# VH-VL binders against q8ixk2r445to577: the designs that were tried, part 320

Target 1, 133 residues: q8ixk2r445to577
Amino acid sequence: FFGMLQNKGLTDYCFDYNPPDENQIVGHQVILYLCHGMGQNQFFEYTSQKEIRYNTHQPEGCIAVEAGMDTLIMHLCEETAPENQKFILQEDGSLFHEQSKKCVQAARKESSDSFVPLLRDCTNSDHQKWFFK

## First folded at step 16 (VH-VL)

Design b11 (framework fv_cosibelimab)
Fold by ESMFold2-Fast, scan of step 16:
Structure b11 (fold): chain C 133 residues (1-133), chain A 120 residues (1-120), chain B 112 residues (1-112)
Amino acid sequence: as target 1 above (133 residues)
Amino acid sequence: EVQLVQSGAEVKKPGSSVKVSCKASGGTFSRWAISWVRQAPGQGLEWMGVIIPLFGTANYAQKFQGRVTITADESTSTAYMELSSLRSEDTAVYYCAKSRYYGRSAFDYWGQGTLVTVSS
Amino acid sequence: NFMLTQPHSVSESPGKTVTISCTRSSGSIAYHYVQWYQQRPGSAPTTVIYEDNERPSGVPDRFSGSIDSSSNSASLTISGLKTEDEADYYCQSYDSSNKHWVFGGGTKLTVL
């Protein structure tokens, strides 16, 4: 699967990555932003190794969640995907992070009008359902 | 350092087409959003459209839909804007402009502009 | 579809402060970034404010941007006016419905 990763609950919002330096993509938080349909910074690939890749940039980035955290951070992809970079995309659209046993949820960023994907206990909420468009 | 260099001035007849080029250097052209903006003499800035070179995806302002085509050649790091069915009202300076992320980032670098004159 | 409305012209004396408004006709000004461009005669535009109130390197701290949700407007404020500030100023914001950029009509700043 590849394309814009859109939320079922927040129907206007897509995974979005806006690194401050276009030649250094590592270390920043993945956000949600209004879907523009043009690819670019909203284009992701779900791989057979259960990675969510930002592969329109070199070096390629892979979404990860560090131990004890709930934010999705861009890391460098590795030859063998580490456990913190593995997400199971299920038929119902849930995105399960194996290492933490939590699901990716569209959530309001603290004290702002912005939205971000965060790890939360798994529920059947549409805010935890994702699809490629 | 990022630079956008445009092709030279053109004089065209009504009903013809013009194709302006914008050559980029000093960065990763394919990942940028390249917009085209025009300015008629003594008038304001008017956005025409955009292309994301890596995807070949383009969007156009409603006013120009059907007359404008924006393309990009990644191998030469060059974007093009072709405007057809030219009218005298199309006389303007045409700018290309780079933004980092479409829909969010400012136009941080601009080409020098290309004067297109449509005369009878 | 919306318009960004700016005053056609504004003038003020050197050393004073001037504010240029940019009003959005529909949809919230606050949910999309507003950029401000300066264009001097014979030149391409340059960015003076990006993402509501950020300054590029080389732009003096006399330039600032703000958003006022109650009037659905963005403003560019230039303090300590200098003759070199004479230029046309354009605001710009994004139309998410049509996936298009929109420019304001522009404001001619005269420093007298």
Scores: ipSAE 0.465, ipTM 0.847, lowest interface PAE 2.5, mean pLDDT 91

Design b110 (framework fv_cosibelimab)
Fold by OpenDDE, second read of step 17:
Structure b110 (fold): chain C 133 residues (1-133), chain A 120 residues (1-120), chain B 112 residues (1-112)
Amino acid sequence: as target 1 above (133 residues)
Amino acid sequence: EVQLVQSGAEVKKPGSSVKVSCKASGGTFSRWAISWVRQAPGQGLEWMGVIIPLFGTANYAQKFQGRVTITADESTSTAYMELSSLRSEDTAVYYCAKSRYYGRSAFDYWGQGTLVTVSS
Amino acid sequence: NFMLTQPHSVSESPGKTVTISCTRSSGSIAYHYVQWYQQRPGSAPTTVIYEDNQRPSGVPDRFSGSIDSSSNSASLTISGLKTEDEADYYCQSYDYSTKHWVFGGGTKLTVL
């Protein structure tokens, strides 16, 4: 699967990544932004290694969850996907993070009008449903 | 250092077409979005369209739909803007502008501008 | 869609502080980044503020950007005004509904 990773509950919002330094693509948080369908900062790939790859830059970035965090941070992809970079995109649209046993939920950023994907306890909320478009 | 260098001034007849080039250097062209912005004499800035070279995806302002074509050549790091069916009101300085990403990013670098004069 | 409204012109003496406003007609200015561009006479625009309040390298710290959610407006503030600051200034933001970049009408800053 590849393309825009769009949320069902938060209508018209997609995974979005645009680090401050275009030459350093790791270490920053993935956010949600209104889908534009142009690729680039909203282009992701779900791989057979259960990675969510940001596949527009070299070296390639993979979404990871750091210890003790509930945010999605971009790391470098590795030959063998580390445990903190493994996600299961389930048939019902839920995006499950294997290591934390939590689901990715579209959420409002604290004290902001912006939105971010956060790890939360798994529910049947449409805000935890995702699909590639 | 990133630089955008545009082609030279053009003088065109009404009904004709013009194609302006914008050559980028000093960075990774494929990582960018290249927009075209024009400015009529004594007027403000007007966005025309954008292309993401890596994907070949382009989007245009409604005003210019069907009349403007934006392309990019990654091998030469060059973006192009072609405007057809020229009219006198198309007389303007045309700028290319680079942004890191589509949508929320600033035009952080600009070309020097290309004057296009449309007159009979 | 939305529009960005700027004052047509502002003027101030050297050494003083000037503020240029940019009001968004619809949508939340708090979520949608505003950029500011400077255009000196006979020159191409240059970026002076990006993402509401970030300053590019080479832009003096006399230039600052801010957002006011209550008025749904952005502001460019220039302190310690210099003659070289005389220029047209444009705010800009992205319209997600139309997928257009939208510029304000521009503000002519005259240094008296």
Scores: ipSAE 0.676, ipTM 0.908, lowest interface PAE 0.9, mean pLDDT 95
Fold by ESMFold2-Fast, scan of step 16:
Parts: structure tokens; C-alpha cells; sequence
Structure b110 (fold): chain C 133 residues (1-133), chain A 120 residues (1-120), chain B 112 residues (1-112)
């Protein structure tokens, strides 16, 4: 699957990657932003290795969750996906992070009107349901 | 360091078409959003449309849909804006402008502008 | 489909402060970023404020941006007004429903 990764509950928002420097793609948090439908920084690929890949830059980025954290961070993709970069896209649209046993949820960033994807205990909430558009 | 250089001024007859170019240097052209904006003499800025070269995706302002086509050639880092069925009201300076993220980022670099005059 | 309304012109003396408003006719001004551009005669526009209130490198602190949700407006404020600030100023914001950018009508700033 590939395209804009949109949230079922927070319906106008897509996965978005907006690092400060266009020549340095790693180390920043993945955010949620209004879907523009034109690809670019909202275009992601779900791979056979269970990666969520960001193909817009070279080298390509892969979404990861650092140990003990709940935020999704952009890392460099590896030839064999490490466990912290593996997400299971379920039939119901949930994104299950294998290593932590938690699900990706659309959440409001603390003290702001901004939104981010965060790891949370798995529920049947529409805020934990994702689809490619 | 980033620079957008546009093609030169043109004089066109009503009913013809014009194709303006915008050549980018000093950056990652394919990953940008390139918008076209026009300004009639003494008037304000009017957004015409955008292209994302890497994806070939374009979007156009309602007023120009059916008359404008925006394209990009990644191999030459050049964006093009073609406007057809020209009328005298299309006389304007046409600008290309770069933004980093569509729908969010400001137009941080602009071309110098291309004057298109439509007269009989 | 909305309009961004600016005053056609504003004028002020050197050293004073001027504020240019940009009012959104439909939808919240706060839901989408507002950009501000300066255009001097014979030149292409340049950005003076991006994402509501941020300044590009090289733009002096005299320029500031703000959002007022109660009036559904954005404002560009220029303090310590200088003759070189004389220009046309345009606000810009985004229409989510069409995925289009919209410019305000522009404000001519005269420094007497």
C-alpha cells in the first residue's frame, strides 16, 4: 500500500513529515497535518517488511519508535528492518507496533492545536484506525 | 543559493497560447511545490496553480481550470505554465514561486517574473 | 471559497508603528497558516512573515505577525517605520476544501 496515510477519527489529517532541514531527514518526530492530496511530505509506503517508508528523500526514511518512547521518529531504512521499525497494519485499520505491543493513535500535542501520532494501549477507537488514500 | 529564473517577455495575439518556463537551481527541485502567481498591471497577486515535480501532481485555481496546464521536467529542473485561449485580460506579470510543503509553507523564493502582453 | 480582506492603503510617518489587517470571510483564520509578502515597485514579492508569526532570516525584528480569532483576522505590524518599508503587502492563507492558496487584495503602505 502507498499514498497518504489518513486517520479515520481525525478525518482531515494525514501522516506528515516536515523536518527543519530538507537535507537532513532523520531524528525528527512524525506529525499529523491537514491532508493536501498531492503526495510530497505526506506520501508513505507500507512495505512487505512491515515498514512505514518515507520515499520523498534519498536516502529513504523509515518510521521508528525509540525504546521507552511513545513518539514516532524518522530513522534511516535498513536492508533488514529492525524491530522498532515494524508496524502491523490490521484489517480493521489499526497500526500495531510489534516491539511495544501498542497501537498508533492520533492525539493532540500537549498545550497546542497540533496533532501527532503516538503509541497508546490498543482500543477500538477510530483515532487508532488508519487507511491509505 | 536557491534561484528561479524565468523565460523572457512575450507579446501574444488573442486566442493564442503562451508557455512560460521557470528554471530552478541550488536545491531539491523535485521535492518542492512550484506555484504560479500572476499580477495584472496595478492589481494584486492571483494564485493560478501548483505542481509537485517528483509526483507530477498538479492543482489549479477554479478560474483557470481548463485553460492552464502546469508541468515539470525533473531532468532540467524546469517548471512550465501554459495558458491557452488568451484574452487581453490575461496581460500580466507571471511569477513562479517555490514552497517547501504544500498547504503549509510560505513562498520562500520567487522568479523574477515574465511579462505577457496580449494585444491585437 | 473565501476572501481575505485587507485595507487598500495605510500611511504613517517614519519611526511610528503601522498595523495591516487581513480578515477571512469564511472559516477560521486560525485553522491555516497566514503568510505575509512585501512587494516593492518593479520587484517580485519577498516573504516578511511565514506561519503566522515567524520571520525569515534577514527580516528585522520590527516586523511581527499575529492572529486574532475573535475578529477572524491576521495582522502584520511594522514598528520603527522606515522609508524602505514603503511597498505593497499581501497576506496569504490556505483553503482546505479546494486545496488552493488565496491572496488578500493587498495594502499599499506609504511612508510620508
Amino acid sequence: as target 1 above (133 residues)
Amino acid sequence: EVQLVQSGAEVKKPGSSVKVSCKASGGTFSRWAISWVRQAPGQGLEWMGVIIPLFGTANYAQKFQGRVTITADESTSTAYMELSSLRSEDTAVYYCAKSRYYGRSAFDYWGQGTLVTVSS
Amino acid sequence: NFMLTQPHSVSESPGKTVTISCTRSSGSIAYHYVQWYQQRPGSAPTTVIYEDNQRPSGVPDRFSGSIDSSSNSASLTISGLKTEDEADYYCQSYDYSTKHWVFGGGTKLTVL
Scores: ipSAE 0.752, ipTM 0.912, lowest interface PAE 1.2, mean pLDDT 92

Design b111 (framework fv_cosibelimab)
Fold by ESMFold2-Fast, scan of step 16:
Parts: structure tokens; sequence; C-alpha cells
Structure b111 (fold): chain C 133 residues (1-133), chain A 120 residues (1-120), chain B 112 residues (1-112)
């Protein structure tokens, strides 16, 4: 599956990647921003290796969570997906990070009016439900 | 350095179509958002639509739905805007403009403009 | 649809400060970035302010942008006015409902 990864609870917001330098695509946090429907920096692919790939740049980026952290950051994709880059998209729309046993939730970024996806304990909240559009 | 170069002025009859080109250089054309903006003589700026070349996705202002088509050719780094069923009120300078991210970024580079005159 | 309303014209003497407003008719001005463009006769527009209050390289610091949520407006302020500032100025913001950009009607700045 591929497309814009939209949140069910925060209905106008999509996964978005907007690094400060367009020539440096790794090491920055994935954010949530208003869905524009045009692909570009909001276009992601869910792969058979359970990766969430960012295809706008070459080489392609893969969303990862570093040990002990709850933020989603962009790493370079590897030939064999490491465990920190694997997410299970479940039938109910939950996005489960296998290594941490936590779910991706739409959340407000501390000290700002912006939103980001964060790892949280899994619940039935619509803020933890995602779909490709 | 980024540069957008547009095709030359055109004179068209009512009911015909016009296709204006915008050739980009100096950056990653495919990943940009390329918008088209027009300006009638002595009037303000009016947004017409946008294309993301890498995705081939386009959106158009409601006023131009059904009459405007924006396309891109990645092999030549060129965007096109075609406006059909021309009327005299379509006489304007047509600009292409680049932005980094659609819906957020400013139009940081503009083409020089193409004057399209529609007369009977 | 919303409109971005600007005064049709403003004028001021060299060396003084001028402020051009851009008022959004519906929806919050603060929810979407506002850009400001300068257009001199016979030329394409150029960006003088992006993302509410940022200046591109090459734009002097006498140009500044601000957002006022209480009046639902954005403002472009130009201090130390010079004759070369004489131009049309346009604000621009985003319509999320229709996924499109909207320009203000433009303001003619006369420096005399």
Amino acid sequence: as target 1 above (133 residues)
Amino acid sequence: EVQLVQSGAEVKKPGSSVKVSCKASGGTFSRWAISWVRQAPGQGLEWMGVIIPLFGTANYAQKFQGRVTITADESTSTAYMELSSLRSEDTAVYYCAKSRYYGRSAFDYWGQGTLVTVSS
Amino acid sequence: NFMLTQPHSVSESPGKTVTISCTRSSGSIAYHYVQWYQQRPGSAPTTVIYEDNQRPSGVPDRFSGSIDSSSNSASLTISGLKTEDEADYYCQSYDHTHKQWVFGGGTKLTVL
C-alpha cells in the first residue's frame, strides 16, 4: 500500500517529512501536517518488509525509532529491514512498532502548536488509527 | 542556481487553446511543486493550479476546472500549462513559479512571464 | 472560499515606515503560513517574506512580517523607506478546504 498516511482521529493531518535541507534527508523527525493530497513529502509506501518508506528522495528513507525513544525519525533503508524500522499495520488501522510493543499515536509536540507521530501504549483511540489515502 | 524560462508571447483567437512552457534548471525539478499564476493587465495575481512532476499529480483552482491542464515532462525538466476555450478576458501575463513543499512553502523562483493576448 | 483583503494603495515619504495589512475573511490567519511578494513594473514577483516572518537571503532587515490573531490579519512592515521599494505588494496564504493558494488583491506602494 502507498499514499498519504492519514490519521482517523486528527482527520486533517498526514505523515509529513520536511527536513531543513532538501539535500540532507536523514536524521530528522517525521511530523504531522495538513494533508495536501499531492504526494510529494506526504507520500509513503508500506512494504512487504513492514517498512514505511519515503520515496520522494533517492536514496529512499525508512522510518525508524531509536532505542529508548518515542519519536519517529528518518533513516536510510537497508537491504534487510532492521527491527527498529518494522511496523505492523493492523486491520483496525493501528500501526504497531514490533520492537517496542507500542503503537504510533498522533500527538501534540511539546511547547508548540504542531503535531507529531509518537510511540504510546496501544489503546482503541482514533488517534492511533491510520489509513492510506 | 535555479532558473525558470518560459516560452514567448502568443496571440490567439477566442475559442482556441494556448500551451505555455516553463523550463527549469539548477535543481531537482521532479521534486518541486510548479504553480501557474496569471495577471491580467493592471490587475492582481490569480493562482491557476499546480503540478508535482515526480508524482504527475495536479490540482486546479475552481475557476479554471475543465479549462486548464498542467503537465510536466521530467526528461526535459519542463512544465506546461494549457488553457482551452479562450476568451478575451483570458488576456494576461502567465507565470510559472516553483515552491519546495505544496501548501506550505513560498514561491521562491518565478519565470519571466508569457503574455497571451486573446482578440477577435 | 475566503478572501485576503489588502488596502489598494499606501504612500509614505523616504526614510519613514509603512505597514501593509492582509486580512483573512474566514478561517484563522494563524493556521496557514503567509507569504509576501514584491512586484515592480514589467517584472515577475519576488519573495520578500516567507512563512509569516522569515526573510530570504538578499532582502534587507528593514522588511518584516507579523501575524495578529486578534484582527485575523498579517502585516508587512517596511522601515527606512527607499524609492526602490515602490512596487505592488501581494500577500498569499493557503486554502486547505480546496487545496489551493489564494492571493490578496495587492497594494500599490508609492514612495514620494
Scores: ipSAE 0.706, ipTM 0.895, lowest interface PAE 1.2, mean pLDDT 92
Fold by OpenDDE, second read of step 17:
Structure b111 (fold): chain C 133 residues (1-133), chain A 120 residues (1-120), chain B 112 residues (1-112)
Amino acid sequence: as target 1 above (133 residues)
Amino acid sequence: EVQLVQSGAEVKKPGSSVKVSCKASGGTFSRWAISWVRQAPGQGLEWMGVIIPLFGTANYAQKFQGRVTITADESTSTAYMELSSLRSEDTAVYYCAKSRYYGRSAFDYWGQGTLVTVSS
Amino acid sequence: NFMLTQPHSVSESPGKTVTISCTRSSGSIAYHYVQWYQQRPGSAPTTVIYEDNQRPSGVPDRFSGSIDSSSNSASLTISGLKTEDEADYYCQSYDHTHKQWVFGGGTKLTVL
């Protein structure tokens, strides 16, 4: 699967990566932003290694969850996907992070009008449903 | 330092076409979005369209749909804007502009502009 | 479609503070970043504010941006006005519905 990773509940919002330095693509948080369908900062790939790759840069970035965090941070992809970079995109649209045993939920950023994907306890909320488009 | 250098001024007849180029340097062209913005004499800025060179995806303002074509050549880091069926109202300075993240980022670098004059 | 409405012109003396408004006709300004561009006569536009209130390197801190959700408007404020600030200023935001960038009509700032 590849393309825009769009949320069902938060209508018209997609995964979006926007590092401040175009020469350093790792270490920053993945956010949600209005889908534009042009690729680029909203182009992601779900791989057979259960990675969510930001496939617009070399070396490629993979979404990871750091210890003790509930945010999605961009790391470099590795030859063998580390445990903190493994996600299961299930048929019902839930995006499950294996290591934390939590689901990715579209949420409002604290004290902000912006949105981010956060790890939360798994529910049947449409805000935890995702699909590639 | 990022720079956008555009082709020279054009004088065109009504009904003809014009193709303006925008060569980028000082950065990674494939990581950008290149938009085209025009400004008629004494008027404001008007967005025409955009291309994401890495993906080859382009989008156009509805006003120019069917009449404008934006392309990019990654090998030369050059974006192009072709406007057909020219009319006098198309007389304007045409700018290319670079942005980092489409749909949200500012046009942080601009070309110097290309004057296109349409007259019979 | 939405429009961004700016005053046609503003003027003020050097050293004073001016504010240029940019009102969005539809959609929430809080959910869509606003950029501000400065255009001096005979020159290409340059960014003075991006993402509502961020200032690019090289832009003096006299320039600031803000958002007012209650009026669905953005504002560019220039303090300590200088002669060199005389220019046209444009606000900009993205229309995700129609997939297009929208510019305000521009505001001519005259330094008296």
Scores: ipSAE 0.685, ipTM 0.909, lowest interface PAE 0.9, mean pLDDT 95

Design b112 (framework fv_cosibelimab)
Fold by ESMFold2-Fast, scan of step 16:
Structure b112 (fold): chain C 133 residues (1-133), chain A 120 residues (1-120), chain B 112 residues (1-112)
Amino acid sequence: as target 1 above (133 residues)
Amino acid sequence: EVQLVQSGAEVKKPGSSVKVSCKASGGTFSRWAISWVRQAPGQGLEWMGVIIPLFGTANYAQKFQGRVTITADESTSTAYMELSSLRSEDTAVYYCAKSRYYGRSAFDYWGQGTLVTVSS
Amino acid sequence: NFMLTQPHSVSESPGKTVTISCTRSSGSIAYHYVQWYQQRPGSAPTTVIYEDNQRPSGVPDRFSGSIDSSSNSASLTISGLKTEDEADYYCQSYDSDKKHWVFGGGTKLTVL
């Protein structure tokens, strides 16, 4: 699966990666932004290793969640995906982060009108359902 | 450093088409959003459309849909804007401009502009 | 479909402060970033403010940008006005429904 990773509940919003320096793609938080449909910084690939890859840049980035955190951060991809970079895309559209046993939810960023994907307890909410477009 | 260099001025007949080039250097051309903006004499800036070279995806302002085609050649780091069915009202300076993220980032680098004159 | 409305022209004396407004006719001005471009005669535009209130390297701190949600407008403020600030200024923002950029009509700044 590849394309723009769009939220079923926040229908206008897609996974988006917008680091300040185009030559340094690691260490920043993945956000949600209005879907533009053009690929670019909203284009992701779900791999057979259960990674969510950011393929627009070389070296490729892989979405990870650091221990004890709930934010999705861009890390460098590895030949064998570490556990913190593994997400199970389920048939109902949920993204289950295996290491933490939590689901990715579209959420308002604290003290802001911006939206971000965050780890939350799994529910059947449309805000936890994602699809590639 | 990033630089956008456009092709030279053109004089065209009504009903013909024109194709303007924009050659990029420095940075990662394929990952950028390259927009085309025109400016008629004494008038304001008018956005025409955009291409993301890596994806080959293009989008056009409603006014120009059906008449404008924007393409890119990654091997030469060159974007093109072709405007067909030219009218005298199409006389303008045409600019290419680079932005980092479509829909969000400013146009941080601009080409020098290409004057297209449509006259009989 | 929205418009970004700017005053056609503004003028002010050297050393003073001028503010150019950019009003969005529909949708929130704060929902999408606003960029500001300066264009001197015979030249391509250059960015003076990006993402509402950020300055590119090389743009003096006399230039600032702001958003006013109550009037649904963005503003470009130039303090300590200099003759080299004479130019046309354009605001720009995004139409997420059409996935298009929109420019304001432009403001001619005269410094006399």
Scores: ipSAE 0.648, ipTM 0.891, lowest interface PAE 1.6, mean pLDDT 92

Design b113 (framework fv_cosibelimab)
Fold by ESMFold2-Fast, scan of step 16:
Structure b113 (fold): chain C 133 residues (1-133), chain A 120 residues (1-120), chain B 112 residues (1-112)
Amino acid sequence: as target 1 above (133 residues)
Amino acid sequence: EVQLVQSGAEVKKPGSSVKVSCKASGGTFSRWAISWVRQAPGQGLEWMGVIIPYFGTANYAQKFQGRVTITADESTSTAYMELSSLRSEDTAVYYCAKSRYYGRSAFDYWGQGTLVTVSS
Amino acid sequence: NFMLTQPHSVSESPGKTVTISCTRSSGSIAYHYVHWYQQRPGSAPTTVIYEDNQRPSGVPDRFSGSIDSSSNSASLTISGLKTEDEADYYCQSYDSSNKHWVFGGGTKLTVL
């Protein structure tokens, strides 16, 4: 699977990566932003290693969740995917983070009008359901 | 230093086509969004469309759909805008402009503009 | 789909402050960034304000941008007016429904 990773509940929003320096691709939080349908910084690939890859930049980035955190951060991809970079895209559209046993949810950033994907306890909410477009 | 350099002025007959080029240097051309904007004499700015070179994906303003085609050649870092079925009201300066993220970022670099005159 | 409405022209004396408005006809002005461009005769536009209120390197702090949700408008304010500020100014914002950029009609600033 590859394409724009769109939310079923927050229907106009897609996974988006907008680091402040275009030549420094690692260490920033993945956000949600209005889907533009053009690929670019909203294009992700779901791999056989259960990674969510950002490969429109070289070197390629892989989404990870640090221990004890709930935010999705861009890391460098590794030859063998570490556990913190593994997500199971389930048939119902849930994106399950194996290491934490939590699901990725579209959420409003604290004290902000912006949206971000966060790890939350798994529910049947459409805000936890994702699909590639 | 980022630069966008456009092809030179053209004079075309009604009913013909024109293809304007925009050569980029000094950055990651393939990952940018390259928009085309025109300005008729004494008029305002009018957005025509965009391309993301890496994907070859283009999107066009409804007014120009069917007449405009925007393409990019990553090997030469050049974007093109072709406008067909030219009319006198297509006489305008045509600009290419770069933005970092489509739908969000400002047009931080502009080409110098290409005057296209449609005369009979 | 929407329009961004600007006054056709504004004028003011050197040293004074001028404000150019940009009003969105439908949808909230605050949901999308507003950018402002300056265009002098014979030249390509250049960015004077991006993302509502940010200033590019080289743009003097006399230029500022703001958003007013109550009037559904963005404003470009130029204080300490100088003759070199004389130009056309355009606002721009995004139409997420059609995935298109929209420009305002432009405002001619005369400084005399």
Scores: ipSAE 0.630, ipTM 0.889, lowest interface PAE 1.8, mean pLDDT 92

Design b114 (framework fv_cosibelimab)
Fold by ESMFold2-Fast, scan of step 16:
Structure b114 (fold): chain C 133 residues (1-133), chain A 120 residues (1-120), chain B 112 residues (1-112)
Amino acid sequence: as target 1 above (133 residues)
Amino acid sequence: EVQLVQSGAEVKKPGSSVKVSCKASGGTFSRWAISWVRQAPGQGLEWMGVIIPYFGTANYAQKFQGRVTITADESTSTAYMELSSLRSEDTAVYYCAKSRYYGRSAFDYWGQGTLVTVSS
Amino acid sequence: NFMLTQPHSVSESPGKTVTISCTRSSGSIAYHYVNWYQQRPGSAPTTVIYEDNQRPSGVPDRFSGSIDSSSNSASLTISGLKTEDEADYYCQSYDSSNKHWVFGGGTKLTVL
């Protein structure tokens, strides 16, 4: 699967990566932003290694969650995906982060109008359901 | 550092087409969003469409759908805007403009503009 | 589909403060970034405010942007007016339904 990774509950929003430096793709938080349908910084690939890959830049980035954190950050992809970069895409659209035992949820960033994907306890909420468009 | 340089002025007859170029330098052209904006004499800015060169994806304002085509050549870092079935009311200065992220980022660099005059 | 409405013209004396409004006809102004451009005669536009209230390098701090959800409008405020501020000013925001950018009609600023 590849394309714009859109939220079922927050229907106009897609995974979005907006690093401040065009030549630095690692270390920043993945956000949610209004889907534009044009690829670019909203284009992701779900791989056979269970990675969510940002491969429109070199070097390629892979979404990761650090131990004890709930934010999704961009890290360098590795030849063999480490556990913190593995997400199980379920048939119902949930993204299960096996290492933390939590699901990716569309959430409002504290004290702002911004939205971000965060790890939360798994529920059957549409805010935890994702699909490629 | 970043620079957008457009082709020169054109004079066209009604019913013909025009193709304006926009050559980029000083950055990662393929990853940008390149929009085309026009301005009729004494009038405001009007967005026509956009292309993201790396993806080859383009989107157009409803008013220009079917008459405008925006393309890009990554090998020469050049975007093109072709407008067909020209009418006198298409007389305008046409600008290309770069934004970092489509749908969010401001147009941080603009071409100098290309005057297209449509008259018999 | 929406329109961004600006006053056609505003004028003020040197040293004073002027505010230019940009009202969105449909959908919330707050859910989409608003950018502001300055255009002097014979020149391409340049950005004076991006993403609601941010200033590009080189733009003096006399320029500021704000959002007012109650009136569904954005505002560009220029304090300490100078003669070189005379220009046309355009707001811009995104139409997520159509995947299009929309410009306001423009405001001619005259410094008396």
Scores: ipSAE 0.635, ipTM 0.885, lowest interface PAE 1.7, mean pLDDT 92

Design b115 (framework fv_cosibelimab)
Fold by ESMFold2-Fast, scan of step 16:
Structure b115 (fold): chain C 133 residues (1-133), chain A 120 residues (1-120), chain B 112 residues (1-112)
Amino acid sequence: as target 1 above (133 residues)
Amino acid sequence: EVQLVQSGAEVKKPGSSVKVSCKASGGTFSRWAISWVRQAPGQGLEWMGVIIPYFGTANYAQKFQGRVTITADESTSTAYMELSSLRSEDTAVYYCAKSRYYGRSAFDYWGQGTLVTVSS
Amino acid sequence: NFMLTQPHSVSESPGKTVTISCTRSSGSIAYHYVYWYQQRPGSAPTTVIYEDNQRPSGVPDRFSGSIDSSSNSASLTISGLKTEDEADYYCQSYDSSNKHWVFGGGTKLTVL
């Protein structure tokens, strides 16, 4: 699967990666933003290693969640995917982060009108349902 | 430093087509979003469409659907805007403009503009 | 579909403050970033404000942007007006439904 990773509940929003420096793409938080359908910073690939890859830049980035955190951060992809970079895309559209046993949920960023993907206890909410478009 | 350089002015007859070029330098052309914006004499700015060269994806304003085609050649870092079935109302200065992220970033660099005059 | 409506012209004396509004006809102005461009005669536009209220490097701090959700409008404020500020100003925002950019009609600023 590849394309825009769109939320079922927050229907106009897609995974988005917009680091402030074009030459330093690692270490920043993945956000949600209005889907534009053009690829670029909203183009992600779900791989056989259960990675969510950001292929727009070189070297390629892989979404990870650091231990004890709930935010999705861009890391460098590795030859063998580490556990913190593995997400199981389930048949119901849930993105299950195996290491933490939590699901990715579209959520409002604290004290703002912005949205971000965060790890939360798994529920049957449409805000935890994702699909490639 | 980023620079966008456009082709020169053109005079066209009604019913013909025009193809304007926009050559980029000083950055990662393929990763940018390149928009085309026109301005008729004494009028405001009007967005026509965009291309993201790396993905080969283009999108167009409804008003120009079927008449405008935007393309890019990554090997020469050049974007093109072709407008067909020209009318006198298409007389305008045509600009290319770069943005970092489509739908989110400002048009931070603009070409100098290309005057296209449509007359008999 | 939406429109961004600006006053056609505004004028003020040097040293004073002027505010140019940009009103969105449908959809929330607050959920979509607003950008402001300055265009002098014979020149391409240049960005003076991006993402509602941010200034590019080289734009003086007397230029500021703001959002008013209650009126569904954005504003560009220029304080300490100088003669070189005389130009056309355009607001811009994104139409997420059509995946298009929309420009306001433009405001001619005269500094008398």
Scores: ipSAE 0.541, ipTM 0.861, lowest interface PAE 2.1, mean pLDDT 91

